# Ledger of designs, part 31: VHH binders against Phosphatidylinositol 4-kinase gamma 6 (PI4KG6)

Target 1, 302 residues: Phosphatidylinositol 4-kinase gamma 6 (PI4KG6), of Arabidopsis thaliana (Mouse-ear cress) (q8w4r8r158to459)
Amino acid sequence: GVEPIPVNGGLGGAYYFRDEKGQSVAIVKPTDEEPFAPNNPKGFVGKALGQPGLKPSVRVGETGFREVAAYLLDYDHFANVPPTALVKITHSVFNVNDGMDGNKSREKKKLVSSKIASFQKFVPHDFDASDHGTSSFPVASVHRIGILDIRILNTDRHGGNLLVKKLDDGGVGRFGQVELIPIDHGLCLPETLEDPYFEWIHWPQASIPFSEEELDYIQSLDPVKDCEMLRRELPMIREACLRVLVLCTVFLKEAAVFGLCLAEIGEMMTREFRAGEEEPSELEMLCIEAKRLTTEQDVLSP
Short names: E, the ipSAE of ESMFold2; O, the ipSAE of OpenDDE; V2, 0.75 times the mean of E and O plus 0.25 times the DockQ between their complexes.

## First folded at step 21 (VHH; framework vhh_gocatamig_d2)

Design f1 (from y2 with G98A; at its last look DockQ between E and O 0.78; V2 from the best seeds 0.61)
Fold by ESMFold2, look of step 21:
Structure f1 (fold): chain B 302 residues (1-302), chain A 121 residues (1-121)
Amino acid sequence: as target 1 above (302 residues)
Amino acid sequence: EVQLVESGGGLVQPGGSLTLSCAASGFTVSDNYLAWYRQAPGKKRELVAGIYSGGSTVYADSVKGRFTISRDNAKNSVYLQMNSLRAEDTAVYYCAAAYSWTSFYYGFDYWGQGTLVTVSS
């Protein structure tokens, strides 16, 4: 085995694990090395695990189970999320910020302590969508990724989180000369409705109506079964995250039956900035009105 | 300020039962992570039972089938029902609480003062 390599980019600790030929096979992200976490290797410390993180509705130390949740929710690999698991793993490459440089023997013994990390299959790729024009991306690929992003209320779907792999055989008579691989789902399933970030809203593919295959997939989704599966596989997951999943999945199913396209659904979930002030999304406004009506009934009901 | 107060410890005969209680203040038990640990003299503190934010539970192998952790959100309290007690269950029992699931692996943030359970004739 070849020693893992720390990843230079990003705000958290991440590591490429490699095979005997030196090829990356996995990316590993320890929960205690997230941005603001105690063992962050890049100086972004200052919070305890469980405190609000980069997003107020996603706590420090909780992006790893979200990575796994996105994979588990991706039935039949519909959106092409790489295989992901939570693992207990011990390795000297992982960072510890106790600050005692002169006590190497004791420090190395502490470094063999187990960490909890997300372990995701590395997917070889040519670039990400931030480096590439998006208009040629396959319609079905954009739709499938968007369907997942809606279900999980992804707050971070930008071009840098969408890997692009050129198909070696770009043969005559084929569309889809690229394969898209969605990654970095650590900021999905927020504990409350948040302003999502769906870069694909502005892509031409998102305005095309769903195919019958996509509508069948959406109709087959069962948020109750989703929650049962996630409670079983990820028992640490917070119920607030599951409520967001249920709400967004029900909304997706109803909107798709009504005939809305991906872009229209995403727009209804997105907050707008009007007259110099940010306003709740249409979905948030529906939830606010529902709460108001139940409050009025409580006042009128003995 | 977070405060965890255990009660219910005492002397009990082998085969007997006890219920430990942990009342929390300054910390909400619903949607968070709580555990019972125990420490016998000369031994490390060990996890006895835990309860995750959503209600899922974990148990040490030595107590499975005999102990049950539960939570009462209305009373902001956590309980440990201990049945079929054995001499090796003698220890100081501690209530622990955390805002992060990772505390089951990295250590809990808040601790009670402990309540002694003695199992002997």
Scores: ipSAE 0.553, ipTM 0.820, lowest interface PAE 2.0, mean pLDDT 87
Fold by OpenDDE, look of step 21:
Structure f1 (fold): chain B 302 residues (1-302), chain A 121 residues (1-121)
Amino acid sequence: as target 1 above (302 residues)
Amino acid sequence: EVQLVESGGGLVQPGGSLTLSCAASGFTVSDNYLAWYRQAPGKKRELVAGIYSGGSTVYADSVKGRFTISRDNAKNSVYLQMNSLRAEDTAVYYCAAAYSWTSFYYGFDYWGQGTLVTVSS
């Protein structure tokens, strides 16, 4: 077979798997090669699996199933998340750092290792959203991605994980139609409310009101069904993550009905820094208030 | 320090039942992954049953329908109800705990000392 190629970018181990023609067909990310994981090939080690990772609310070794969750939640490919699965793969290309196997045997024997990994379909693209102006992006594409990001409380939506594919060889002067492909959802569905990172908040598209179609989609969302599906498909998913999903989905639904745009919703979910201190987001404040009211009611109810 | 202490092992006749208990300390069973493993003489250690933080369970094919893994959050304990025991179920049974799914898959973070189950006529 064609040898996989390690991905140079990013903090975790990732590999391009290629077909017989040498074209990339999949990206594979072993769970034990994640940032701070013991077998990280890029030197970002130091934490044990199950410990807080890049985000305090996302444990080391658990980014893989979150990527899968993002795909599963993207019903009808609404946001254009590439197909993603959790797989067991055996290959010699995977990294094993010295010290995990006590045997100092000097010979770099290419240890064939079997690993659990996220497996995502590789999508040919021209550039990512960080490289080019965002003004040309379709409003619908931005909204669809934003809707997903809000639902899953994506803490790492930046231009680098939005792939851009040119659809039309736009002749001279026509802003060619582009397709956006959201990837790298490893830092979504945190165990607790976390400060999201939504780069699209600053894009003009995010300030445009939702279309009727988008509102209908949001209205059709069922967080209870989402949770049932995820429990079935990803039994390892934590209930805490599902609670966050429910909360964010309900928040999105209510905000949309109220007439808020994507940017406004994103802003309400984002923490603010005032006088050098991090303050709770409006969403967090709402949760605090809700808890207070519930507690007061319990005290008043004999 | 995480400690796992198994109990409930013993001698049982074929077709009999036994319940194993694992008491955890320094580890919250409801928030993490737990499993039962067994090792028979001359054989490799094998997964018997696992329970995820959400309560979902997984079983080895050889024990499906006969064994049930459960937990008591209040007692911070995991149990293995074993029914219709067979001679081939004879092994040392171990309780295991993991902080992550990855650890669960690759061999867990913590192990008990084990409890012997002998199925013999």
Scores: ipSAE 0.561, ipTM 0.825, lowest interface PAE 0.9, mean pLDDT 91
ESMFold2 (binder alone), look of step 21: mean pLDDT 84; pTM 0.850

Design f2 (from f1 with V58I; at its last look DockQ between E and O 0.01; V2 from the best seeds 0.00; counts 0 for: pae E 12.3 > 2, grease 30.2 > 24.2, SAP .826 > .668, placed apart)
Fold by OpenDDE, look of step 21:
Structure f2 (fold): chain B 302 residues (1-302), chain A 121 residues (1-121)
Amino acid sequence: as target 1 above (302 residues)
Amino acid sequence: EVQLVESGGGLVQPGGSLTLSCAASGFTVSDNYLAWYRQAPGKKRELVAGIYSGGSTIYADSVKGRFTISRDNAKNSVYLQMNSLRAEDTAVYYCAAAYSWTSFYYGFDYWGQGTLVTVSS
């Protein structure tokens, strides 16, 4: 077969798998090669699997199922998340750092290792959203991605993980139609409310009101069904992650009904820094208030 | 420090039943992953059953329908109910704990000392 190619970018181990023609067809991310994971090939090691990772609310080795969760939650390919699955894959290309196998055997024997990894379809693209102006992006594409990001509380939505594909050979002067492809959902669905990172908040598209179609989509969302699906498909998923999903989805639904745009919703979920200190987001404040009211009611209704 | 202490092993006749217990300390069973492994003489250690933080369970094909893994959160313990025991079930059974599913899968877990189960007529 065609040898996989390690991805040079990013903090974790990733590999392009190619077809017989040498074209990339999939991206594979072993779970034990994540940032800070023991078998990270890029030197970002130091934590054990299951420990807090890049985000305190996302454990090392657990980005893989989050990638899959994002795809599974993207019903009808609404946000255009590429197909993603958890796989067991055996290949010599994967990294194994010295010391995990107690046997000091000196010879870098290319140990064929079987690993659990996220497997995502590679999508040909021209550039990512960090390289080009965002003004040409379709409003619908931004909204669809934003809706997903809110639902899953994506803590790492930046321009580098939004792929851009040109659809039309833009004749001279017409900003050709582009397709956006959201990737890298490894830091979504945290175990607790976390400060999200939504780069699209600052895009003009995010301030445009939701369309009727988008509102209907939001209204159709069922976080209970989402959880049932995820429990079935990803039995390893933590209940804490599902709670966050439910909360964020309900919040999205209520905010949309209220008439808030994508940017406003994102802002309400984002923590503010005042006088050098991090303050709770409006969403977090709402949760605190809700808890207070519930406690008061329990006291009043013995 | 995480400690896992197995109990309940012993001699049982084919077709008999046995319940293994694992008491965990320094590790919250309800928030993490637990499993039972077994190692027969001359064989590799193998997964028997696992329970995820959400309560979902997995079983080796060889024990499906016969074994049941469960947990008691209040006691911070995991159990393996073994029914219809066979000679091939003879092994040292180990309780294992992991902070992540990935760790669980790779077998990089905390381990008990094991308890011997012997199925013999």
Scores: ipSAE 0.649, ipTM 0.855, lowest interface PAE 0.7, mean pLDDT 92
Fold by ESMFold2, look of step 21:
Structure f2 (fold): chain B 302 residues (1-302), chain A 121 residues (1-121)
Amino acid sequence: as target 1 above (302 residues)
Amino acid sequence: EVQLVESGGGLVQPGGSLTLSCAASGFTVSDNYLAWYRQAPGKKRELVAGIYSGGSTIYADSVKGRFTISRDNAKNSVYLQMNSLRAEDTAVYYCAAAYSWTSFYYGFDYWGQGTLVTVSS
């Protein structure tokens, strides 16, 4: 019904798709319009698809399937990730820069081309967590989002990626009750064990022990079945991403059994700086030692 | 208070060079995204060059091979070295910055006031 509107903010191409009343119903992010990608509409070009992007371990053009992966891994809407799909969609609003395919760039601008894009349900909201004090956020919401972030080794969980919606309960609820909606998962599932960014590490809620419901959910996770599902649903996903998912899910399950809280787990996954030098995380050190022991065993075998 | 202050603009002959500086205060350049934009009279503001927290750089096609973006973490500053200047490079040049953790919904959080570069005989 209504023409899509380019999003003015952000580093990549994004578009609000609207209903007949002009209300946003979806946000669409073409993979070739990401930062550094050839058709980025905001001038952040200069890399080929498949080259290292904003994070060295997440390649240009590959954030779209990561958005979908985060949604597919969010069983029972536990973290409240909005419905997301990877789609092929054709629309003249999508950007095409000169110089794509050499001399054919002018023909591309005149012709409507199909693009691969993430298509995410728009969630009406009042603000994001960067605009609001965080101490009033529900403990369970923070925990559920943090559990997802750990599993997918999210390198980009900041307050701007958490939408906040005020709740009104028919004359019973009060101002200050909120719902959190995690978005922007394009920098999850890096191809190597990377330094994550978990803003929630410093939030009071992250120091609270997991509830029994949360522990049951964590225990139910099966990283082998997760990988089988992702291979089926997202055949383009790289095996290196799946190895990171397995490692982080196993670590989460073991740490939860040991009794660690969300903050403690996140800190073990986070690198530290000393004298201007970055040190491996405790999790990275454990993985390095495990590789060393496996190599020694193989060498010493008959 | 976060501020970005550009300097180094001026009048230069075609084929000449200029270095633009952007001094940041209240904002750490080494941890974040910085870019130079320009706006010529009657034109839309356009990206010229960008540098991200990991040190990778990007350039508009129109300036590749002629312009170089760099940063000096000790001085908390970003630079644009402009060589082989042409009349079409005449514009107001703006320094822009975004936190590396900012949602792309918010774009660049901070902009300088701009510095004029005029390339003429």
Scores: ipSAE 0.000, ipTM 0.273, lowest interface PAE 12.3, mean pLDDT 82
ESMFold2 (binder alone), look of step 21: mean pLDDT 85; pTM 0.862

Design f3 (from y2 with G98S; at its last look DockQ between E and O 0.80; V2 from the best seeds 0.00; counts 0 for: pae E 2.2 > 2)
Fold by ESMFold2, look of step 21:
Structure f3 (fold): chain B 302 residues (1-302), chain A 121 residues (1-121)
Amino acid sequence: as target 1 above (302 residues)
Amino acid sequence: EVQLVESGGGLVQPGGSLTLSCAASGFTVSDNYLAWYRQAPGKKRELVAGIYSGGSTVYADSVKGRFTISRDNAKNSVYLQMNSLRAEDTAVYYCAASYSWTSFYYGFDYWGQGTLVTVSS
């Protein structure tokens, strides 16, 4: 078969798997090649799997199931997340670091390693959102991606992980439409409320009110059923991640009923920096108040 | 220092039951990943049962319906209830623990010394 090609971008290990014609069909990211993971091929080593990673609330070795979670939560392909699965795969091109440059008790090394990896369908595309102006993107596409990003408290939604695919108008002579494909969800569902990063907050599409279709979709979301599904499909997922999903989904549903647009919801979830201090987001403040009220009810309730 | 101490092994007749216990120190059982493995003479060590951070469980096909893994966070312990024991269940049973779900695939970080279960007579 055709050799997989290592990807040079990013801090972790990633590989394009290709068909017989040399066309990419999947991107594969081994869990033990993440930043700080033992087999990271780019020198970012030093932690064990399960320890806090680049983001303190996302542990080393745990971005892969988050990629799958984002796909599984994207009901009806509403945000257009590419199909993603967690797989066990063996290939000689995968990186294996030999215990630093120190002494090794065995001379021979295993030439092939078996790894757990996220396996995501490769989506052919023309550019990413960081390469061009974003104001012409379809309003519905921005809204659908933003709805997902809010539910999963995405801490890393930037133009570089929004792929753009031009659509051919079939000779109708109308301007071309684009398809947006969100990728790189490994830093979603943090174990605590984190400061999200939603580049779309400042895009003009985010200030436009939700459509009726989008409001119906939001109304139909059920965070309890989401958690039941994720526990079944991703039994390794931590309960703290699921609590964040519930909080953000409930917040989204309430904010949409109140009439807030995508930008306003994103702003309420985002921390502000004042006088050299980072302040809690409005969502964090609501959670603090809710904890206080629950504690007072427990004291006052027989 | 992490220590895992198994207990509850012994001799039992076919069809009988045993409960294995694993007490952890220096490792918090709640919200982490634990497993029971076993190794019969001349055989490789194999997974018997595992429990994920959220409480989901996994079992080897050979023990499904007969064995149950559980944990008690207050006692910082994990258990293996073994029912309907068969001669083929004879092995040394090991408790294993990790902070990483990937240990189910790459091997666990912390191991007990094992407790012998013999099913005969």
Scores: ipSAE 0.532, ipTM 0.808, lowest interface PAE 2.2, mean pLDDT 87
Fold by OpenDDE, look of step 21:
Structure f3 (fold): chain B 302 residues (1-302), chain A 121 residues (1-121)
Amino acid sequence: as target 1 above (302 residues)
Amino acid sequence: EVQLVESGGGLVQPGGSLTLSCAASGFTVSDNYLAWYRQAPGKKRELVAGIYSGGSTVYADSVKGRFTISRDNAKNSVYLQMNSLRAEDTAVYYCAASYSWTSFYYGFDYWGQGTLVTVSS
């Protein structure tokens, strides 16, 4: 077969798998090669699987199922998340750091290792959103991605994980139609409310009101069904993560009905820094208030 | 310090039932991942059953429909109900605990000392 190629970018181990023609067809991210994981190939080691990782609310080795969760929650491919699955994969390309295998001798024997990994379809693209002006992005694409990001409380939505594909050879002067492809959802669905990072908050598109179609989509969202689905498909998912999903989804629904735009909703979810100190977000404040109003029974309190 | 203490092993006839218990200390059962493993003489240790933090369970094919893993959060304990026991179920059974589900594949963080189950006529 065609040898996989390690991805140079990012903090975790990732590999391009190629077809017989040498074209990338999938990206594979082993769970034990995540940032701070024991077999991280890029030197970012030091934590055990299941310990707090890059985000305190996302455990090492648990970014993989979050990638899958993002895809599963993207009903009808609304936000254009590439197909993603958890797989067991065996290959010699995967990294194993010294000391994890107790006795084996110094010879860098390319140990064929079997690993659990996220497997995502590779989507050909021209650039990412960090490389080009965002003004040309379709409002609908930004909104769809933003809606997903809010639902899953994405703590790492930046221009580098929004792929851009040119659809039309834009003749001379027409900003060709582009497609946005959201990727890298490993830091979504935290166990607790976390400060999200929504780069799209600053984009003009995010300040445009939701369309009727988008409002209908939001209204159709059912966080209870989402949780049931995720429990079935990803039995390892933590209930704490699901609580966050429910909370964020309900918040989105209520905010949308109230007439808030994507940017406003994102801002309400974002923590503010005042006088050098981090303050709770408006969402967090709402949760605190709700907890005060509702005795010990509020399962949704942070 | 995390400790896992198994109990309930013993001699049982084929077709009989047995319940194993694992009491955890220093580790919250309800918030983490636990499993039962077994090792027969001359064989490799194998997963028998696992329970995720959310309560979902996984079983080896060889024990599906016969064994049930459960937990009692108040007692901070995990159980393995074994029904319709067979001679091939004879093994030392181990309780295992982990902070991550990935330990099902890469190895658990904590292990008990094991309890012997012997199925013999």
Scores: ipSAE 0.737, ipTM 0.884, lowest interface PAE 0.6, mean pLDDT 92
ESMFold2 (binder alone), look of step 21: mean pLDDT 82; pTM 0.834

Design f4 (from f1 with A97V; at its last look DockQ between E and O 0.01; V2 from the best seeds 0.00; counts 0 for: pae E 11.7 > 2, grease 26.5 > 24.2, SAP .76 > .668, placed apart)
Fold by OpenDDE, look of step 21:
Structure f4 (fold): chain B 302 residues (1-302), chain A 121 residues (1-121)
Amino acid sequence: as target 1 above (302 residues)
Amino acid sequence: EVQLVESGGGLVQPGGSLTLSCAASGFTVSDNYLAWYRQAPGKKRELVAGIYSGGSTVYADSVKGRFTISRDNAKNSVYLQMNSLRAEDTAVYYCAVAYSWTSFYYGFDYWGQGTLVTVSS
């Protein structure tokens, strides 16, 4: 078979799997090679699986199922998340750091290792959103991605994890139609409310009101059903993560009904820094107030 | 200090039932992943059942429909209800904890000392 290629970018271990023609068909991310995980191939080690990772609210080794969750929650491919699955995969390309296998055997024997990994379909693309002006991006694409990001409280939505595919050879002077493909959802669905990072919040598209279609989509969202689905498909998912999902989804729904745009909703979810100190977001403040108003039964407390 | 203490093992007749208990200390059972393993003489240790922090469960095919893993958060304990016991279920049963679901697959962080279950006529 064609040998997988390690991905040079990012903080975690990732590998391009190729077909017989040498074309990338999938990206594989072993769970034990995540940032700070014991078998991280890029030197970012030091934590055990299950410990707080890059985000305090996302545990090491648990980015993989979050990738899958993002895909599963993207009903009808609304936001264009590539197909993603959790798999057990055996290959010699995977990294094993010294000391994890008690056997000091000196010879770098390419140990064939079986690992749990996220498996995502590779999507051919031309560039990512960090390399190109964002003004040409379709409003609908930005909104669809933003809606997902809000639901899952994505703490790492930046230009580098938005792939851009050119659809039309734009004739001379017309910014051709582009497709946006959101990837890298490993830092979504935190166990607690976290400061999100929504790069799209600053894009003009995010300030454009939702379309009727988008509002209908938001209205159709059912966080209870989402949770049931995720419990079924991802039994390892933590209830704390699901609570965050419910909260964010309900917040989105209410905000949309109120007439807020994507940017406004994102801003309400974002923490502010005043005088060098981090302050709770408006969403967090709302939760605090609700908790005060409701006795001990508040399942939705951050 | 993390500690897992198994109990409830013993001699039982084929077709009988037994409940194993695992008392945990040093961590919260409901926040972590726990599993029962067993090791028969001359055989490898094998997964019997697991319970995730969310309450979802997984079972070995050989015990599906007969065994049930559960937990009591108030007691910080995990249980294995074993029904319709067979001679092939004879083994030392171990309780284990993983702080990550991935550890469930790669290896557990802590193990108990085990409790012997003997199924014999």
Scores: ipSAE 0.087, ipTM 0.547, lowest interface PAE 2.6, mean pLDDT 90
Fold by ESMFold2, look of step 21:
Structure f4 (fold): chain B 302 residues (1-302), chain A 121 residues (1-121)
Amino acid sequence: as target 1 above (302 residues)
Amino acid sequence: EVQLVESGGGLVQPGGSLTLSCAASGFTVSDNYLAWYRQAPGKKRELVAGIYSGGSTVYADSVKGRFTISRDNAKNSVYLQMNSLRAEDTAVYYCAVAYSWTSFYYGFDYWGQGTLVTVSS
């Protein structure tokens, strides 16, 4: 009836929470049910919370605060990230694996558990970008999502995590016919520069220059203020994540001033495979060279 | 369009080995999570092994130590090396892709047609 429904797709535990009419209202993802986490309901166990995860740069149990960080960084809903919070919630639907709480199997059927989870507003939608031709998406929508993805070094921007909703005109003259909603930000803000995944790199909209509004938005970004806000709102966030945010935001601002489009910026952040080997991105190479030059200056200083 | 084509199934004796292949098109294997699932007659599909974009792997307890998942990015393919096969491993084996590790919405898991593995004397 009104009970939350486990989600079958993906590798971690997730649940649709529904209203009294059976309509989804929220998506809830417990942090201890992530891939590798102790209470993962899909067999992907074997690590403790805080250990390097499936991506070594994102630790087990730490995707929830990243979901919230992406929302908090999305000033004025520029990229249209759904409202997200980190909550403590109790429900019997949540998975508990054998031995996690010390109870016998029969008694586990009656047990309820409290968990820390990301709680994100469910957005009704018509399809995702993997089910749809992408060339008709509004240029501004692709640019706004791409700007966010660059800032947070999103390692997971696939068509499957970009929801598409047909938009009512609203009588105000909005251009285009669809609304794009980016979701699934748990693999952003890695602890080191990581190879991002930006499916939009190959989309025609990404090759169009930024608009004046987009350039003004980028110019107004302040990575120092971003870090101060995240330290305050998400005190569990690791400083390594904040350093990645600063590097990527500074790079975005400099690249935009130089006149690069979204695709060119994304390409510079992306590692390439040559002869079956992965090579550092141009951004990684710039950071390595900048570190060498700073070290040479410090050594040579009187 | 996304396509996954499995091959390499067949008949083997208990204790034998097989290598399954999954050729992918329409997406890059190195950027996604790929997994092998199996379905024995009258049973539900179950996870066998998975591999993520960074090369990390996951295995079902029933196959750990016997099966190895790997990928070849140049061939855009994923493999399942199955050793020490048992009668209980008899199933149709499916290759599947998930576009996002954190996404739990319908519509972005894709499956191959499956390849039959039979383990019998």
Scores: ipSAE 0.000, ipTM 0.286, lowest interface PAE 11.7, mean pLDDT 81
ESMFold2 (binder alone), look of step 21: mean pLDDT 82; pTM 0.822

